# Designs tried in a protein design chat: VHH binders against q9vm92r272to629. Part 44

Target 1, 358 residues: q9vm92r272to629
Amino acid sequence: LEERMAFIEDYQQTQARSLLLYVREHQPAELISENGTIFSTTLDFALGKVKKMVRHAEHYSLDDARIKPPTPAEIVENQTFMVQSTDVLKSNAKFKVSEKVMAEYARLAGLYLDQIESLRPDYRWDGSRNLWILKPGYQSRGIGIVIRSSLDDILQWTSNNQNKKYIVQKYIERPLLIYRTKFDIRQYMLLTITDTKVSIWTYRDCYLRFSSQEFTMDDLRESIHLTNNSVQKRYKNKTNRDSRLPKNNMWSLDQFKNYLRIMGAPDGSWSKTYNGFKQNLVAVVMASLDETELLQNAFELYGCDFMLDEHYNPILIEINSTPDLSPSTEITARICPMVLKDCIRVVVDLPKNPTAAT
Short names: E, the ipSAE of ESMFold2; O, the ipSAE of OpenDDE; V2, 0.75 times the mean of E and O plus 0.25 times the DockQ between their complexes.

## First folded at step 13 (VHH; framework vhh_4orz_3)

Design n43 (at its last fold request DockQ between E and O 0.56; V2 from the best seeds 0.00; counts 0 for: grease 25.2 > 24.2, SAP .67 > .668)
Fold by OpenDDE, look of step 13:
Structure n43 (fold): chain B 358 residues (1-358), chain A 125 residues (1-125)
Amino acid sequence: as target 1 above (358 residues)
Amino acid sequence: EVQLVESGGGLVQAGGSLRLFCAASGFTFDSYAMAWLRQAPGKRREWVAYITRYGSTDYADSVKDRFTISRDNAKNTVSLQMNSLKPEDTAIYFCAADTGWEVVYGESPSDYNYWGQGTQVTVSS
């Protein structure tokens, strides 16, 4: 119940940000009409919500423990806002305000968004459509994954599937694309536990996975928005897709680095990305250690999936225990056996060489 | 016995070139990635270049476009071509066999299985 409430609050906050983002990204004249059905109070409400978010981020932890149930009045206000904001975002409803007033709201929207994004950089990836991805807790390889925008749909979905634990995550609406195509990076992580001490390892090699289709937010099909090979192998590549993309929908790290060079990415872009992998993974593992009983003399291999933003910052989207190491493509046929062999070297061979220089 | 033996180091003027060699023996060379590292006086050892089993390469930003790492699996050798050398490149250069895994957290041993003794490179101004 608490988790549900937290999600609802997060969804509503996201909706407020989405509306403000929408307002910021459009010309005031495009957003208004004499016959508009949306009033300025909707914008006031959105601004108020984001302002509260800023205050909380500055002064308080936004952890679940501090979430208070909404009052009846707040519930009604939130419902009204959700309806009106949805009309704007999904149905292109117009505001009944003057252009001058709309311009001011756009200015304020920009100001408040900049403030909150400075405190929460991850909000820059959210976009304006308030989309969420639902993943089955016990299923891997993209099976049963759905993307939804409606709060009611999401809640209904989770209620109808009570036997299955679902993970709900904000969908990244503004990922870095390569030739207008969605991609992620599979990064391997190794955890070792020796004498109750945890060590985290990252593999120096990785690979990219592409969608078979060009990226668009107007179509939420899995063929467009999922990059898992298990999903993409079911689809033919779109004929209009860029010819520079691989037919097998995978790139090696070298191919990606070459792409970065071609694109004129700053020197050190990959290093930045890779360092970001390390930082994110350490953070996630540390956060999970309090919840996990540590086994002595154990190791586990993980497949970690990352997306990138326009600045080549990594965004962790999934960690998979027992990752698929099948040689499904020439890329995986090369990297997967090496990962396994090198795991053995870490677990078995390195402990035998205690005099190795650091 | 596992051995990595570096050679090719020496004194060179700024702007000059050197080629380092590392000869490996006593282990399955083609199963390991290889790396060059260097340690300057009073500084920590730093990674310079990396080459995978299949020949993919990576470089530290400080040496990018100046240094080239290569390997010959038939001869069990790895080399480092160093061009446009700078005084700041002065260091002991080490050859190492890499597992492919990097420790990012914890008190784990070295990321590398085997080390050479190093070869001195001195770049004069």
Scores: ipSAE 0.654, ipTM 0.835, lowest interface PAE 0.4, mean pLDDT 90
Fold by ESMFold2, fold request of step 14:
Structure n43 (fold): chain B 358 residues (1-358), chain A 125 residues (1-125)
Amino acid sequence: as target 1 above (358 residues)
Amino acid sequence: EVQLVESGGGLVQAGGSLRLFCAASGFTFDSYAMAWLRQAPGKRREWVAYITRYGSTDYADSVKDRFTISRDNAKNTVSLQMNSLKPEDTAIYFCAADTGWEVVYGESPSDYNYWGQGTQVTVSS
């Protein structure tokens, strides 16, 4: 299956990057031992893999990204690399090289990572754990979502559940945290269609959803990592949780803006974030319209989920075509009915009483 | 049936102050966010200030720290306190009831359901 081969290649490229990130993030003396079991050729392979990724990203013609089956020799090299790199990343295995040689590898790792991250800015969100999120293609509300790190486990999971069709995405390891807790932002989007013309609207209000547990990459449980309300409502908040976090695990936009002010975020940080929401959503909708037949005089309401990076840049996670608008907290009891009322103000009331600005 | 009526405009010296009022009727005022916009002669309408139905405010950079928007849900009014006025502030000022949505792509007649007739503000040197 070419889809499966494409994922395996992507996983192996990510493993190479993960090893180089690990090397960059540690002092050379921490990575070596006279009794080390890891060959320097493992580092040579990882550097070569990332260098190839840089060359492919710079050659962005339509034929640069196509997948070629590996030779038998390449399969053996990849397998050897996977075993050794896993021993480093999972078992803290050490390299048998001098500190000076390891320092040179660390310098090269930094150089090559900077090169690929300049071409693929989203790679800056990755850590060294090679984590992937597996989502059912036919379900929503967080049901059946798992996070896995092992290639064999991922392949076995998707094979055992072939009837359900899974989507496999790279997990974002470096999200913005508030008081050490993961959150996402629910942003509403409205599409209106008039005479086969599409208008895209973003709601001026939104809300944040927090996990019940403190964020850690050492535990992949859904109570830590899946901020969906349908998941989090099943869990009690962590004992000794930061008291500044909301007990109902939601903040209004005003509460988030106040947090940004208290933390000394740069002026205009929310405006930058919101503009990023708009840009992301326009891009996704426009990509979808090329193959869509539009129903005249229709509208669709979407629930859009974003995370932020440490610089307040938005990361689009998911767009839900039938968002749950029932109130579940004081925050949603206020916002969700108003979203519906404001939809009517666009779809019904604007056409009845239009005005033109000059 | 729906009315937004602006008042309080006039002629004022540079550096002076003026307070605009907008009286609303014919709709459920406290369920709408409200805005002030302005249009100078020969220019496009620009947003000035915004107040949510719960009292949170936002301002255009050109008026930040000089203008203050407020609302009184009991009287169905929104007001704009304008301090340190400049000749560049000369415009017709409009009160508007917000849809809650921003158009980010495509054509729409307005982000706002209802508009007032406007009130003239003229700032002289």
Scores: ipSAE 0.572, ipTM 0.810, lowest interface PAE 0.9, mean pLDDT 83
ESMFold2, look of step 13: ipSAE 0.530; ipTM 0.746
ESMFold2 (binder alone), look of step 13: mean pLDDT 81; pTM 0.830
ESMFold2, fold request of step 14: ipSAE 0.476, 0.501; ipTM 0.677, 0.743
ESMFold2 (binder alone), fold request of step 14: mean pLDDT 80, 81, 80; pTM 0.824, 0.829, 0.822
OpenDDE, fold request of step 14: ipSAE 0.600, 0.575, 0.563; ipTM 0.834, 0.820, 0.811

Design n44 (at its last look DockQ between E and O 0.61; V2 from the best seeds 0.51)
Fold by ESMFold2, look of step 13:
Structure n44 (fold): chain B 358 residues (1-358), chain A 125 residues (1-125)
Amino acid sequence: as target 1 above (358 residues)
Amino acid sequence: EVQLVESGGGLVQAGGSLRLFCAASGFTFDSYAMAWLRQAPGKRREWVAYITRSGYTDYADSVKDRFTISRDNAKNTVSLQMNSLKPEDTAIYFCAADTGWEVVYGESPSDYNYWGQGTQVTVSS
């Protein structure tokens, strides 16, 4: 129950941010009408939610952090907000306020969004659609993953499938696109343990996986939004897909770097992205290794999936402890055997090499 | 016996050019990515340039657009063309064969399987 209440609160906070993003992205005159049906109290509620999020993020305390059930008045207030905000976001409903008042709300929306995004940089990846991705708790390889927008649908889905443990995560609505197409990056990571000392390694090469369809938020099907090879191999590329994209839906790192050069990306953009991979992976591994007993003289290879935002910052999506290394394209036929061969060099050959120095 | 032998170093005036060579023997050269590193007096060794098995190249920001790394798998050589040299480029330059993996946390024996002895490059002002 506590998990359900925590998700409902998270969904409502996300709706508040979604509304403020919508307000910031439009001219005040576009948002109002003398015949408007939306109360200014809807904006007050959204601002209040985000203000509380900012205070919480700025001022750590020893609070219990447990979710309390809402009062009847709070339930009504939340329901009214959800109805009104949904009408704005999905039906283009208008506010009944003056243009001057709406401009002030837009200024406040920008102010508090900037504050929360500086404290929670991952919130910059959200849009105004309040989308969530639902993943089965077992290793799915993309099977059984769905994307939903409605709170009721999400709650119903998890209730209908409660024998399966689901993970519910906010969907990234602002991914970097290449030729209007979503992609992710498969990055390999190696953990080695020698004399109870842990070393974390990242592979210098990686590859990109593309969706078979152009990206749109108006269609939530897996052929557009799940870039896993296991999902995409079931689909044919759309006939109107940009011809510069690879027919096998994979790019080498070299091809991606060439794309960055052609598009005029700043010098060092890949270096920044790769450094971000390293930082993300160290943080996740260190959080996992605290108080964990490790096998001496062991190693483990991981497949790590990243997306990028519009500023080439990495977004860690998944770490797979049993990555598929079988060749499926000319790209994987090259890199996958190389990764395994280089693992052997690190775990067997390198520790026994007497000329290894600095 | 595995060997990496650097050559082509020397003294050059600022703005000049040099080309370094690294001859490899005693291992399967085609199977390794190769790197150039340098160590200036009183400084730690720093990465300069990298070339993959397939020929993709990458450079440290300080040398980008001035240096060019290349490889010739038929001759088992790696080259570093250095143009527009500056006094700050003065260092011993090392050739190295790469494991493909970078250590990002912890201590490891080395990122590189094999090293050369280095060649001195001195750029006068």
Scores: ipSAE 0.450, ipTM 0.684, lowest interface PAE 1.1, mean pLDDT 81
Fold by OpenDDE, look of step 13:
Structure n44 (fold): chain B 358 residues (1-358), chain A 125 residues (1-125)
Amino acid sequence: as target 1 above (358 residues)
Amino acid sequence: EVQLVESGGGLVQAGGSLRLFCAASGFTFDSYAMAWLRQAPGKRREWVAYITRSGYTDYADSVKDRFTISRDNAKNTVSLQMNSLKPEDTAIYFCAADTGWEVVYGESPSDYNYWGQGTQVTVSS
C-alpha cells in the first residue's frame, strides 16, 4: 500500500513536470485559444507541485517514510489536475489565457524545471508523456514488458496481476539514439564475497544492442522500445532503417567508439560513460547489501543494461542475474565466452595467487 | 615464473618514432588482455593503451592517433608503436597483463595482474 501510494505521488509529480516541460517546449501562441478549456489554475497547480519538489529536494528526503496520505481535498485537486493536464498532453487541449500570460507561465516553467533538474538530474530524461514501463519481477528477456501512460491503466494492470510481482519504472523518453534508433549497452558485473568482504568487478569490454525499428514515441510497440535480443530476433529490421546500423542489431565496443569518433564526440566520452557504469553499479550494490544476507565464498555474474543521455551519461535500466550468455550473434559469440573464462580467472585463479593484482 | 620484459625504449627527438616491445612468459598469454602504462618523473602512473584478448584496442586521449598497440599471441608479445612523439611523452613505459575484470570496489593492490619492470622513453625537444 505504501509502495502504491509512493508510486501515485511520483506519477503525479511527473505529470506536473511533464506539463511544465510541454509548456516550455511550445510557443505560447500554440498553447492558447479563446475557446480553450484549460484554465491557468492547472498551471498554478503544476508549478506548485514542482516548487514543493524543489523544497523537499533541498531540505528533506523524499523517501517513502515521509510520504503522507493525501487529504480528501488534495485527492480532488490531484484528480482535477490529472484530467486537465492529460487533456493538454494527450488531446492537445488549449489554455484559456492570453499570450502574454502564457509566456509568463512558460518562463516560470523553465525556471522551476531548471531548479528541480539541478537537484534531480535524472528528471531530464523523463520527457513530457509521463510513460512508465512495467516489468514482471520473475521474468527476464523482455517477456511481459508493457509501456503505459495512464495511471488508471497501470494500477489496473498491477491489480489484475496480483500473482505476479511487477516492477514499475519511469520510461526514459529522451534517450540517446544512434541513427534514430534506440540502443542500450550490456555491461557485465561480477560480485564476489570472500571472508564477508564484498568486491565488485566490471568488465572492460561491452556491447550495444539496437532496436530493429526506428525510435518513435507515437508507437509504443516492443519492437521499437525494447532492445533485448530475445525480443528483437522476432522482428525484421525496418527497410527504412539507416543502412549503417548492423543487421544483427549489435555493435562491439570498438564499433561504438568508431561511431563516437565519426560523430565528433568529445575526447574521453567513453571513459566518462564507463566511469559512470562503475559509479552506478557500486551505488546500486551498496544499496542492496543492507537487504541481503551475505554468503561466504560466493560469486555472481550480472548483466547490466544502460542507456545513454545526450551527454553520454549512463542510465541504469536493468540488472540481470544469470544473464543470457548464448552465442546468438557474432558479437555475443565473441564476448560471452571471454567473460565466462575471465570470471573463472577471477574466482579460481586469483585466489590461488594472493599477490596477483586484480 | 611470470615475466614481462619491455624493450625498445631510448632517446628520440620530438616528432620521432619508437616501437616498444613486451615479451611475456610464465602465464597463458592469450588469456589476458594487455596494456601499456607510463610514469613520468614526479607524476602518477597513467594508462596509455589497452588491447583485449580478441584484439580490440583503446587509447588514452593524449596518445590517440599517435600510438598503436598490437599483440602477437603466437609469439607472446605486445607492442606499442609510438609516432609523433612529444617531450611530454617522456616516461618509463610499463607493460601489464589484465584479466579483463576491473575491481571497482574492494581491496585491490593493483589494477593489473602482472607488470613489467619498464623501459625508459626520453623525447628531447
Scores: ipSAE 0.506, ipTM 0.786, lowest interface PAE 0.4, mean pLDDT 90
ESMFold2 (binder alone), look of step 13: mean pLDDT 83; pTM 0.847

Design n45 (at its last look DockQ between E and O 0.80; V2 from the best seeds 0.63)
Fold by ESMFold2, look of step 13:
Structure n45 (fold): chain B 358 residues (1-358), chain A 125 residues (1-125)
Amino acid sequence: as target 1 above (358 residues)
Amino acid sequence: EVQLVESGGGLVQAGGSLRLFCAASGFTFDSYAMAWLRQAPGKRREWVAYITRSGSTDYADSVKDRFTISRDNAKNTVSLQMNSLKPEDTAIYFCAADTGWELVYGESPSDYNYWGQGTQVTVSS
């Protein structure tokens, strides 16, 4: 299937960027050894891969976006690169080059990474671990989600679970943290459909969900990395967890706004974040409409999950078509009924009372 | 009978202050978030300030630090204190009861359940 080949290419491109990030983030002397097993050709391959990505992003050629099967020589080169780069990233294998040569590779790595990240800002969220999250293709609510780093493990996992569709998505390695703890934001979206016209609404309130433990990439357990409340309620907060975080692992929007003020976030940071939610959601809905049959006089409520980057820009993680609106904390006990009540105000009451003329 | 009635508008010199009031009746006031919006001559109506059911506030960037929204649930009123007024603040100001949802794409009869008739604010140089 062409989806599999596209994923393998995406994984290999990510591995190349991961290796360059690793090189940029270490001193050249730390990366080399006289007894090193890693050849400079591995670095040449990674630089070449990223250079090709830069050229595609600059030219916006649709013809070059299609997947082309690799030649036998390219298959061998890809496999050699994957083995050697994995040895560097996972096993701290050293390069057999001089310090001057490694320093030049580090300079080039920084240059090419800066270029691709300026053209693809979302790549700034990646780290050097090439992690991917595997989600069930239907109602997940945190059940059956796993995080994997190995291409072979990912491909085998999806093959072993053929009775169940999985979605494979790049894991965000550099999320914004609050007191060293991962969180996401649950944002509700409403679609209302009248005749052939769709309207998109975002709810003005939302809430944050925290992990029960401090964030680390050295442990891929769900208790650290899956912030949805249905998963986290099964875990006790670790005793070394920052006491300023809520015991029930949720913040209201007002609590988050207060945190932003305390941390000295620029004025308007929430407005910027919320505008980003709106932009992301409109883009996703518009991209889906040509392939969607619209029901007249219908509405659909979605639960949307976002993370933030260090600049408070939103990162859309998931849109859930069957969001859980059950009260699980005092925060959801307030917000979830209000979302439903306000939905009725849009769907039923607004059509009956149309008068906002200037 | 639902009513939102604005008052307190008028003519004021640049740098001056004005306080708008909105009196609400005919609905459960404390179950709605409230907003002020304005429409300048030749422009689209724009949001100015918002106050939640619990009293949390938010402001458009153009008025932040100069305007203050407040509500009195006992009197069913919402007010807008406007300081350091500028000529670009000249507009008809509307009080509105919010749906909780913001329309971000498409068409709707209104994104607010109830509207006042508006009060004119004119700021002269």
Scores: ipSAE 0.477, ipTM 0.694, lowest interface PAE 0.6, mean pLDDT 81
Fold by OpenDDE, look of step 13:
Structure n45 (fold): chain B 358 residues (1-358), chain A 125 residues (1-125)
Amino acid sequence: as target 1 above (358 residues)
Amino acid sequence: EVQLVESGGGLVQAGGSLRLFCAASGFTFDSYAMAWLRQAPGKRREWVAYITRSGSTDYADSVKDRFTISRDNAKNTVSLQMNSLKPEDTAIYFCAADTGWELVYGESPSDYNYWGQGTQVTVSS
């Protein structure tokens, strides 16, 4: 129940940001109509909500434990806002305000969004569609993953599938694309536990996975929005997809680096990305240590999936225990055996060579 | 017995060039990535260059476009061509066989399986 309430709050906050983002990204004249059905109170509500978010981010930790149940009045206000904002975002409803007034709201939207995004950079990855991805618990390889935008749909889905644990995550609506195609990076992580001490290792080699289809938010099919090989192998590459993309929907790290060079990416872009991997993974592991019983003399290999933003900052989207190491492509046929062999070298061989200096 | 033997170090003037060599024996050379590291007096050992099993290369920012790492799997050798040398490049240079894994948190004796003894490079101003 608490988790559900937290999600609802997050969804509503996201909706407010989405509306303001929508307002910021469109010309005032495009948003208004004399016969508009949306009033300025909707915008006031959105601004107020984001302003509150800013205050909380500045002064308080937004923990689930701190979420108070909404009052009946708040519930009604939220419901009204959700309906009106949805009409704007999904049905292109127009505001019944003057262009001058709309321009001012756009200005304020920009201001408040900048404030909250400075405090919560991850919000920059959000779009205006308030999309969420639902992942079944304990399932891997993209099976049963759905993307939804409707709060009611999401809640209904979770209610109808009570026997299945689902993870709900905000969908990244503005990922970095390569030739208009969605991709993620599979990064390997090794955890070793020795004498109750945890060590975290990252593999220097990685690979990219592509969708078989061009990216579009107007179609939420898995073939477009999921990059897992287990999903993409079921689909043919679209003919309109850029010919420079690989047929097997995978790039090696070297191929990606070459791409970065071709694109004129700043020097050190990959280093930045890789360092970001390390930072994110360490943070996640540390956050989970309190919840995990540490086994002595143990190791575990993980497959970590990252997306990138326009600045080549990594976004962790998934960590998989017992990652798929099958040689499904020439890329994985190469890297997976190497990863395994090198794991053994870390776990078995390194401890035997204590004279090696770092 | 596993051995990595570096050679080619010496004294060179600023702006000059050196080529370092590392000869490997006693292990399956083509199964390892190789790296060059260096340690200046009073400083920590730092990574300089990396070459994968397949020959892909990476460099520290400080040596990028000046240094070139290469390998010959048939001869079990890795080399480091160093151009436009600077006094700041003065260090003992080590050849190492890389596990592919980087320690990012915790403790480990090394990230590398095997080490050479190193070769001194001195760049005079």
Scores: ipSAE 0.670, ipTM 0.850, lowest interface PAE 0.4, mean pLDDT 90
ESMFold2 (binder alone), look of step 13: mean pLDDT 80; pTM 0.816

